# Ledger of designs, part 21: VH-VL binders against o74797

Target 1, 157 residues: o74797
Amino acid sequence: MGKFALNLNAELTGVKNLAPKDEESFYYAFKVQCSGCREIHDNAIEISRSETHSIPGSKGEANLIWTCKNCRKTCSFVIEGPFSPYNDSQETKKVLVLECRGCELVEFIPQGEWIANGAESNTLFDEIVLEDDWYDYDENASSEVSITNLEWSISKA
Short names: E, the ipSAE of ESMFold2; O, the ipSAE of OpenDDE; V2, 0.75 times the mean of E and O plus 0.25 times the DockQ between their complexes.

## First folded at step 10 (VH-VL; framework fv_zimberelimab)

Design n03 (at its last look DockQ between E and O 0.84; V2 from the best seeds 0.77)
Fold by ESMFold2, look of step 10:
Structure n03 (fold): chain C 157 residues (1-157), chain A 124 residues (1-124), chain B 110 residues (1-110)
Amino acid sequence: as target 1 above (157 residues)
Amino acid sequence: QLQLQESGPGLVKPSETLTLTCTVSGGSISSSSYYWVWIRQPPGKGLEWIGSIYYSGRTYYNPSLKSRVTVSVDTSKNQFSLKLNSVAATDTALYYCARHVGWQFTGDSYFDYWGQGTLVTVSS
Amino acid sequence: QSALTQPASVSGSPGQSITISCTGTSKDVGRYNYVSWYQQHPGKAPELMIYDVSNKPSGVSDRFSGSKSGNTASLTISGLQAEDEADYYCSSYAGRYTWVFGGGTKLTVL
């Protein structure tokens, strides 16, 4: 059982406030390792604030309940607090915290759509894909914008 | 032994709403281990997932149908239902209800029990 | 949402082996190991043959096997028998609690 922090370091050019497009319904994808048998599962799991599931044998709830195929132990995941929009270009910052029981987060996979604003213009960019570097043009600032060199890491919180 | 049975009209007029009900017997719909699913098969064509529901009422829909579809559950009757609005000829299909095993409880994912299917024809 | 591509038909003689392909994308078959295969005889509901790419439920013959490479999953049937003549569908998880199916493959045993 433990708290894990998702950290981001990225080079922001001309944009600010990088965050999931719709935080409430966003699905955070992670590779996980069972704490009981140490198996790293082939399938990434998907955790969303919008999902609420009862923990077996408990009155508690989690955003995801998942069973290890190898040892059959139940894992649970809870997103704690909001995603913190990323602004500090080229600095590693904690952007999300999760409480995990029965398993550990091993790798974040930045699926889905992200949003950001033009740094000076506040132009909205709402179809950002981060599985690779992202480039666009800010019409209101007459300049190129980008989000590059993304490094996601997971640490114990 | 778990059984799923679809019921509802076989003929629906264009622009009307199709309503189907699936009755579950030999097992409980109120299980945290399963999702309850609607799948359809147009004549001579492949399968299309329509939507799923968890016994708590949480729903998931095929994006191509999301604007027209509603799935609901009635745990007291051990039933779940499909409502498809504004039907057209292209909605003519064999409609199945099914049970989906989710990774939350077994780590696996598949559709293990299916109803016999009910043919719905959209015609004026 | 993307559909999975299967050949419209395949055929083989009794005793032979055949393979049915199921090609998706990097957002479904290529991303997840939640691929299933279903057999459908005429007038009947689909029945689960393979789940999680290569696993078999109890009662499914060892003649059936599943595999995946890249964005393509495969169902292989060895020792073909007349009873294997049916339609075969693949399915895959496509993320965010959505699923996609293939268009189906008609297997004819000659």
Scores: ipSAE 0.630, ipTM 0.868, lowest interface PAE 1.9, mean pLDDT 91
Fold by OpenDDE, look of step 10:
Structure n03 (fold): chain C 157 residues (1-157), chain A 124 residues (1-124), chain B 110 residues (1-110)
Amino acid sequence: as target 1 above (157 residues)
Amino acid sequence: QLQLQESGPGLVKPSETLTLTCTVSGGSISSSSYYWVWIRQPPGKGLEWIGSIYYSGRTYYNPSLKSRVTVSVDTSKNQFSLKLNSVAATDTALYYCARHVGWQFTGDSYFDYWGQGTLVTVSS
Amino acid sequence: QSALTQPASVSGSPGQSITISCTGTSKDVGRYNYVSWYQQHPGKAPELMIYDVSNKPSGVSDRFSGSKSGNTASLTISGLQAEDEADYYCSSYAGRYTWVFGGGTKLTVL
């Protein structure tokens, strides 16, 4: 078992407070490696804070109980703490921590919708897709906004 | 052998609520390995996933129907139900309940057992 | 969440091979290997024929096979027989615990 950190490095132009839309119900997608058979699974798993499941043989609960297709090992995933909004442009920051048992996180898939505020205008952008670079325009600030060069990484927490 | 059977009124008036129940036999709905699902098929049309429920009560809904759909489960009766509010003619369909294997359980996703379906007609 | 795209109809003669395509997007068929196929005869419930792109449940004929390339999954039926005449639907996981079906394909055996 271990704790893993999701880290983000991105260039923010004209925006701040980058975070998942509706974080409580947001599904974080990760590729995982089974600690039993060491297979990396092609399909990403999805973990949400809103999910709660009883861990077999334990009094504990997890946001996801996942079974390895190959060796049938059971893994549990728990999101620890809230997502930390990203504001430090071009710096790598830890934005989320997860406790994982039986599996390791190997890659983050930035699915879903994200939110951010105009850096100067505080305008809410609530339909941000981060699978690629994101570009928009802040009408209130009369300036182009963007989120580019996104680098997601997994590390031990 | 697992069997699913839909039941409920075959006729519903517009703006009313459609209520269906699926009775599961030959297996427990309290199994941790499956979702229980509603799928519908308008006459002469294709299949549409409506929603799923886990035995714990956790639900997942089709975004296009989410505001009108409620799925519930009664483990004591080995049943799960569908409520669809504010029905219109477009909700006329053959409604199926089904068992669904989720990716977290097996690494696959598919619907392996289906009820025979029950026709619900929305008409004045 | 839009339906997966299937041809409205396909046809073949007995003994032939036919293929039914199922085209999604990079967020469903292209993202996950959770594509399944269902056969539906008139007046009957759908029956699972293929799951996880290419796996067959027990009892399903070896004449049925599945594949995927990019955003398109395919169902191939070899040695076409009269009983294969039915509607076929693909389905895929679409993320965030949602699922989508194709529009269906009517297979006619000539």
Scores: ipSAE 0.875, ipTM 0.945, lowest interface PAE 0.6, mean pLDDT 96
ESMFold2 (binder alone), look of step 10: mean pLDDT 91; pTM 0.929

Design n04 (at its last look DockQ between E and O 0.87; V2 from the best seeds 0.00; counts 0 for: pae E 2.2 > 2)
Fold by OpenDDE, look of step 10:
Structure n04 (fold): chain C 157 residues (1-157), chain A 124 residues (1-124), chain B 110 residues (1-110)
Amino acid sequence: as target 1 above (157 residues)
Amino acid sequence: QLQLQESGPGLVKPSETLTLTCTVSGGSISSSSYYWVWIRQPPGKGLEWIGSIYYSGRTYYNPSLKSRVTVSVDTSKNQFSLKLNSVAATDTALYYCARHVGWQETGDSYFDYWGQGTLVTVSS
Amino acid sequence: QSALTQPASVSGSPGQSITISCTGTSKDVGRYNYVSWYQQHPGKAPELMIYDVSNKPSGVSDRFSGSKSGNTASLTISGLQAEDEADYYCSSYAGRYTWVFGGGTKLTVL
């Protein structure tokens, strides 16, 4: 059993409050390593706050129950606390915490759509894709906006 | 052995709501290991995933049908149902219910048990 | 959500090997190893033949095999027999608890 933190370092230009779109229903994708057999699985798992599953042999619940197909170990994942919007450009910040049992998080896959606001105009950008660098234009601020040099990391929380 | 059986009207008028029920026997629908799924197949066409439901009531829908689809579960009857609103001729299809084995159970994802399917024709 | 791409039809003689392709994208077939194959005879429900790209359920002939490369999964049927004549569909997880099917391939045994 362990808690893992998702950390983000990125260069924000002209935007603030970077966060998942519809965070409650957002699916966070991770590559995982089984703590039983130590296999790193090729498939990313997806964890959402909106998901609830019964933990086998327990009265507890998790956002995801997942079985290692190699050794058949069962893993459970729970998202703890809200996503912390990212505002600290070029600083590494903890943005999410997860409790993981049976498995370890090894890599974050930044799938899905993200949102941010214009730093000055507060214009909402709600179709941000972060698999690569993101570029756009803030018409209200008459300035280019971007999210670049994204570095996602996993650490123990 | 697990068996799934679709039931409902075979004829629905355009703009009306299609309602089908899948009765599961030989196993409990109240299992954390499975999803319960609706899949359809227009005559002479391919398969289309409609939606899934977990025993808790959590639903997942095909984005192309999401606005018209409702899947529900009745654990007391060991059944789950499909409602499709505002049907058109393009909704004419053989409708299957199926069990989906997910990563909770095996770490895999597949549909292992299927009903025989029920034909629903949309016609005035 | 677009369907996976399969050839409309394939054919082979008894004893031959045939391959059916299933092409998706980097967000489904290319991203996940949750590709399954289903056989459907006329007037029957689909039957699971392959799951997780290359695994066979109990009772399925060893003549059926699956593989994947990039965004394309493949079903191979060796030692083709008359009873193999059917429609074949691939399926893949597509993220966010959604699934997609291929358009289907009609296999004719000559």
Scores: ipSAE 0.733, ipTM 0.918, lowest interface PAE 0.8, mean pLDDT 95
Fold by ESMFold2, look of step 10:
Structure n04 (fold): chain C 157 residues (1-157), chain A 124 residues (1-124), chain B 110 residues (1-110)
Amino acid sequence: as target 1 above (157 residues)
Amino acid sequence: QLQLQESGPGLVKPSETLTLTCTVSGGSISSSSYYWVWIRQPPGKGLEWIGSIYYSGRTYYNPSLKSRVTVSVDTSKNQFSLKLNSVAATDTALYYCARHVGWQETGDSYFDYWGQGTLVTVSS
Amino acid sequence: QSALTQPASVSGSPGQSITISCTGTSKDVGRYNYVSWYQQHPGKAPELMIYDVSNKPSGVSDRFSGSKSGNTASLTISGLQAEDEADYYCSSYAGRYTWVFGGGTKLTVL
C-alpha cells in the first residue's frame, strides 16, 4: 500500500489559507509511474474525492481507477483526508495525502481554481490559477498580493 | 453485437423539454468499464458532446449545456436518458447515444458504439 | 472549453496522401493523448478510425495514421480511395471527464 504526501512551498504576499476553490469537486492532476512496468504515463491522471469508480471485476472502489496501457495492471487512487490550507510562506508543508496502489505519484500539476484570503483584510480571492505566478490587488488592504515561487513535491507519507 | 437505439419525439416546441431514451441491447449498461453518452449534430454541422453517465448515476456535462441538461440511467431497463430543458431552434439536431470506453478497462478512451441517431426538430 | 478547429474541406486524387489538422488548446489536445478521429459517410453514424492519437482499431486500414504536435493533431490518409470521401471529426479529452469535438472536415476524392 503506497501513501504519498503532496507538499507545497510558496512565497505568499498578503494572502493566507491557500487551498482548492471547491475541495469536494477539485481534480488533482498527477503524472504517475506504473509500479509494475515502470512506465511513466503520458497522460496526467485526475483524482477527485467526488469521484467514486468501481474496479472492474471487483467490489472495490476508488476516486480513480486506471489501467496501465503498457502492462495492463490496474491502478487505484484514493484521497485521504482534507487538503490542509497553506499558510507558512516559504516553508515546505504537507497539504494532501493520497493512497496509491499499482502506481506511484511522480509530479503534481496545479490545474484548476484556487482560493485564498487577504492576510489581514480577509478579502476573498476565488479565481486563483497557479500554473504561473499569481498577482492581484487587495482593495480592502490597498496593497498588491501574490503567490510566487511555487515548489510542489511528492514524498512517501 | 452491442446495439444502441435512440427513441423519443421528433418534434419539440421552443421553451419545452426534450426527452430522449437510449436502449442498449446485446450487452449490459451496468459496467465499470463504460460511460454512456449523448452527442448531437446540428444539420450540416459538427458533433457536440452533451453529457455522459456512469452506471452508478454519476454524470458529466458539457459546460455550455450544463444548466439545461439532465442525464439519467435505469440499469433495470438497460436504458439511459437525456432531458434538455428550455429548447430553442439551435437545439435542432441529430441526437446520438454512444458508448464510451473508459480508461479503467484498457487505459484507452474512445467512443466505439453509436446509435443511428434520431432527428429532433425544435419548431413553433 | 472550445471546439477544435479543423479545415472545412480537403481534397486529393486517388493514390495521393492527404492530411487533416485538428487544433485545440493547451487544456485539451496539448495536454492529453486522448485524441480520436471519426469517419462519417452521408446518412451514417460516425465510426472510430483513430484513438489515443495514433492507435487504430481492428479493421481500420493501415492507410490511416494519426499524430500530434503541441496543440495540433493530424489524420493522414495515404493511398487515397473513392470510399475515403466522407466527413472527418476529431475529438479530445478536455479534462474533468469532459470532451470536445472538431467542426468536421469534408474530404473530397477527385
Scores: ipSAE 0.582, ipTM 0.863, lowest interface PAE 2.2, mean pLDDT 91
ESMFold2 (binder alone), look of step 10: mean pLDDT 90; pTM 0.918

Design n05 (at its last look DockQ between E and O 0.66; V2 from the best seeds 0.00; counts 0 for: pae E 2.5 > 2)
Fold by OpenDDE, look of step 10:
Structure n05 (fold): chain C 157 residues (1-157), chain A 124 residues (1-124), chain B 110 residues (1-110)
Amino acid sequence: as target 1 above (157 residues)
Amino acid sequence: QLQLQESGPGLVKPSETLTLTCTVSGGSISSSSYYWVWIRQPPGKGLEWIGSIYYKGRTYYNPSLKSRVTVSVDTSKNQFSLKLNSVAATDTALYYCARHVGWQYTGDSYFDYWGQGTLVTVSS
Amino acid sequence: QSALTQPASVSGSPGQSITISCTGTSKDVGRYNYVSWYQQHPGKAPELMIYDVSNKPSGVSDRFSGSKSGNTASLTISGLQAEDEADYYCSSYAGRYTWVFGGGTKLTVL
């Protein structure tokens, strides 16, 4: 029915270029609301750019075809464009856009592993977990690094 | 009636590659609603999910086995296969293939059809 | 991925009710309602008994029921019968297209 944007606001200390690890195969998790019955489903769906499914009754393809268990409405999800690495600390930025039909995105679950670079040292941090505040140390820069106060939001794109 | 049948050697030497094939009958493997799964059970032990494959070729592996596991699918033969490299005695197990109902299409996740299993023993 | 935690064994007399627990984490059992239970008799393949926490496939006895609270799912078998003696395994979706099994529970009917 429309395009949705995933937005991120976070405080970056000593790091830059925050992005999903292996973005092509990364599974983005969202809670969704069915546009048919308007139920918000408890289980998050997971969408990956590497997935391809045929849309029923169409020649089109989607990264995910999902069926509402309540009303059996079919939803399709397409990731548009690459993840935009997050660099603007304490500013809300659009990091991903998805086309969703039949459903709406209502919440992002920041699961999986993420990567970032030391702001000064360019050291690669490739095991970042963002379900909570993240803290580490950049030995090359001799400084603490962190990603804190993460706020994910969904908006119309 | 859907049926799954495992086939392959029952004996593999250490460090070699274990190869198994699951033949699906009574239904097409080329279905959007299902994953095709390998699960193993060491003698007297519990079940362990090894990996899954979608009919289009996308694979998912147990992180503990990922570096050694390859699952493939042959839609023309209605089969999918398991390769496990560098086997050790700990890989001795009854290996099952199964159909996995995907959450995308049903809102559920479970293994509804299983093969009878094939015992693979790793021994020198 | 670590296995879900089940009691190694449970026992009951015919006619009794028993419950088998399956404890995971907030990232699997606690996060998803994709918990299933399987019954395995000696020398046989596992058979699906419960899916989606509490749903029963066709042909499964009404004596079997499932529930979940927090990170713990439970299988209850009422009116225990001799034929129920088997191993029982729980399974859960664990995210990112991965799945995990419990360690299994041996049910003995006394």
Scores: ipSAE 0.451, ipTM 0.852, lowest interface PAE 1.3, mean pLDDT 94
Fold by ESMFold2, look of step 10:
Structure n05 (fold): chain C 157 residues (1-157), chain A 124 residues (1-124), chain B 110 residues (1-110)
Amino acid sequence: as target 1 above (157 residues)
Amino acid sequence: QLQLQESGPGLVKPSETLTLTCTVSGGSISSSSYYWVWIRQPPGKGLEWIGSIYYKGRTYYNPSLKSRVTVSVDTSKNQFSLKLNSVAATDTALYYCARHVGWQYTGDSYFDYWGQGTLVTVSS
Amino acid sequence: QSALTQPASVSGSPGQSITISCTGTSKDVGRYNYVSWYQQHPGKAPELMIYDVSNKPSGVSDRFSGSKSGNTASLTISGLQAEDEADYYCSSYAGRYTWVFGGGTKLTVL
């Protein structure tokens, strides 16, 4: 069992409050490794705060229950709070914390849509894709905006 | 042995609501390992997943149908049901219920038991 | 729509091998290894033949095999027999607890 932190370092130009679109219903994708047999699961798992599943043999709940195909150990994943909007350009910041039983988080995959605002204009950008660098134009600020050089990392909390 | 059986009307008028029921026998619908699923097959066409339900009530729906579909479960009768609102001719299909083995059980994912299907025709 | 693309029909002679393709996108077949294949004889319900890309349930002949490359999954039937004549459907997980199916392929044994 362990707590894991998802960390982000990115270069923000002209935008603020980078976060998942519709955060409570967002599906965070991770590659995971079974703690028992050390096998890396061939599918990234997807965890959302909107999902509630009963933990087998327990009164507890988790956001995802998954069984390792190799050793049949049951794993559970809990997101401990919402994604913290990222603002500190070029600084590594903890943005999400997860509690994992039976598996460890080894890689984050930034799928889905992300949201941010123009830093001075509050122009809404709500269709941001972060699988590569993102560039756009802020009409209200008359300037180009970007989110680049993304580094996602996972650390033990 | 586990069996699934669809039941409901064979003919429904346009703009009405289609209601189908799936009865599960030879096993319990109340299982942490399975989802209970509706899938349809229009005449001469492929299969289309409609929605899934966990016995405690959590549902998932095909985005193209989500505004019109409701799936429900009655664990006391060992049954689950489909309601599809505002039907049109394009909803004419064979409707199957099925069991989905989810990754909570073995880490795998597949539909292992299917009903024989019930034809629903949408016509005036 | 995120439906999976299959050829409408394929044919082969007894004893030959045939392959049925199932092409999806980077959001389903290309992303997940939750691909299944179903065989449907006329008037019968679909029957699971392959799951998780390449796994076979108990009772399915070793003549059936599954594979995937990129956004395309494949079902191969070796040693083709008359009873293999049926419709074949692929399925893939499409994320967020949603599922997509192919349009089906009619296999004719000549």
Scores: ipSAE 0.525, ipTM 0.841, lowest interface PAE 2.5, mean pLDDT 91
ESMFold2 (binder alone), look of step 10: mean pLDDT 90; pTM 0.921

Design n06 (at its last look DockQ between E and O 0.83; V2 from the best seeds 0.00; counts 0 for: pae E 3.7 > 2)
Fold by ESMFold2, look of step 10:
Structure n06 (fold): chain C 157 residues (1-157), chain A 124 residues (1-124), chain B 110 residues (1-110)
Amino acid sequence: as target 1 above (157 residues)
Amino acid sequence: QLQLQESGPGLVKPSETLTLTCTVSGGSISSSSYYWVWIRQPPGKGLEWIGSIYYSGRTYYNPSLKSRVTVSVDTSKNQFSLKLNSVAATDTALYYCARHVGWLYTGDSYFDYWGQGTLVTVSS
Amino acid sequence: QSALTQPASVSGSPGQSITISCTGTSKDVGRYNYVSWYQQHPGKAPELMIYDVSNKPSGVSDRFSGSKSGNTASLTISGLQAEDEADYYCSSYAGRYTWVFGGGTKLTVL
């Protein structure tokens, strides 16, 4: 039932352009709640642009088809548009939009590898993990860099 | 009932390509609920997932093997195949094909039907 | 190497209970409830015993049960019988449509 926005607020120190490392093959992990029975699934789901699946009883396609174990309602998920690189330190920004039917997105889990550049140096950091605060050193800027205080949120439309 | 059977060579020379075929009987390979899977077991060792294929042709591979592996499906023959390039002695194993019941339509995940396995030896 | 750690062997007498552990990481066993257990008798293919941590397919004895805590899954076999002598493997989803298996545990029934 509708569109969901993934929002990010994080403190960036010495880096810019935070985004998934390989957007086409990236798997976005979410906890979901069935719209029919209101149960929250015991496994996070993974949605990727690289996945295309037929919607049952339809000629349409989605990036993921998921079935509620409790009520057997079929859910579908489509990633709409690109990930918007995050630059506005300590400001909440919409970074991704998904069309979800049958289930609601309730929590984002920042699995996988992320990429960013040194803010002034353009040093490439392409092995960033965001499941906790991230710290590194920018050799070209002779300074420490970090991504901290991450707050992910999900909003409708 | 559903049956899976591996077929292919028992002996392959180093640096050559191993090709195995799995024939599915008692059911259709064209199903939105299943992935078709290759798993191997080196002698006296544990199991290793090689790769999976969906009936649409979508593949997923073990990252450690991805550069050498191709899995394909032929729905008209109800078969799927494994191609492993540039084999070495460490590729000697019992090779299984299996069916994976996937979370896409069931919410569950497990390998429910296995072939009996075919031993492939890589030796000069 | 095996991504999931299992004891190499366990043993028990008929009628006893035994537990086989399967330890992974926060990126597989600790993250997903897609853990399965397989029984393999010598010369035969693996057979599914437990899926999704604790579920049993039809025909599997109630003597078999599964659980997990943190990064470790467990298979428990109660009322041990001679036919339970086999190798046991765990598996887990490891993200991005990949799977890992344990190195296997040889169960000996004395």
Scores: ipSAE 0.396, ipTM 0.795, lowest interface PAE 3.7, mean pLDDT 90
Fold by OpenDDE, look of step 10:
Structure n06 (fold): chain C 157 residues (1-157), chain A 124 residues (1-124), chain B 110 residues (1-110)
Amino acid sequence: as target 1 above (157 residues)
Amino acid sequence: QLQLQESGPGLVKPSETLTLTCTVSGGSISSSSYYWVWIRQPPGKGLEWIGSIYYSGRTYYNPSLKSRVTVSVDTSKNQFSLKLNSVAATDTALYYCARHVGWLYTGDSYFDYWGQGTLVTVSS
Amino acid sequence: QSALTQPASVSGSPGQSITISCTGTSKDVGRYNYVSWYQQHPGKAPELMIYDVSNKPSGVSDRFSGSKSGNTASLTISGLQAEDEADYYCSSYAGRYTWVFGGGTKLTVL
């Protein structure tokens, strides 16, 4: 078993407090590697804090129970702690921690909707898509806003 | 063998609520390997996924129907139900319940058992 | 969440091979190997024919096969027979615990 950290590095222009929209029910998507057979699976798994499943053979619970189709090893995933809103532009920051048993996280897929606030105006942007660079305009601040050069990485926590 | 059977009124008036129940037999609905799904098919048209429910009560809905759809489960009766509010003529369809093999504990995703479907007509 | 794109109809003679395409996007068919195919005869419920792109349930004829390339999944039926005449639907996981179907393809055996 091991703990993995999701890290984010991005250039924030005119925005702050980047985080998943409705974090409690947000589905974090990862590609995983089975610790049993070492296969990296093409299909991303999705983990949500709102999901709870019983771990086979244990009294514990996980946010996701997943089975490797190659070797049939069972993996469990637990999100630890809340998402840490990203504010440190152009610095790599740990934004999420997961406990993984039976599998390793190898890649994050930034799907779904994200939120941020205007740095000056505090205007809420709640339809941010981060699969690519994001551009918008802050009417209250009369300035262009953007989130660019996003780099997601996985590390041991 | 697993069997699913839809039941409910075949006629619903516009603006009313459509309610259907799926009775599962030959297997328990309280399984970690499966979701229980509603799918509909307008006459002469294709299939549309409506929503899914896990035995724990966790639900997943088609975004296009989310505001009007409620799926529930009754593990004691081995049933799950669909409610669709504010129906219109466009909701006229053959409604299927189905079992969905999810990736939880399986690593797969498909609909393997289907009910025979029940026609619901929305008409004044 | 838009439906997957299938040809409205395909046709073939007995003994021939036909292919039905199912085109999605990089967020569904292109991202996941959770593509399944269903056969539906008139007045009947859909029946699972292929799951996870290329796997066949027990009892399904070896004449049915599935594949995927990019954002397009394909169902191939070899040795076409009269009983294969039906509607065929593809389905794919679309992320965030949602699923989509194709518009369906009517297969006619000439």
Scores: ipSAE 0.276, ipTM 0.799, lowest interface PAE 1.7, mean pLDDT 94
ESMFold2 (binder alone), look of step 10: mean pLDDT 90; pTM 0.921

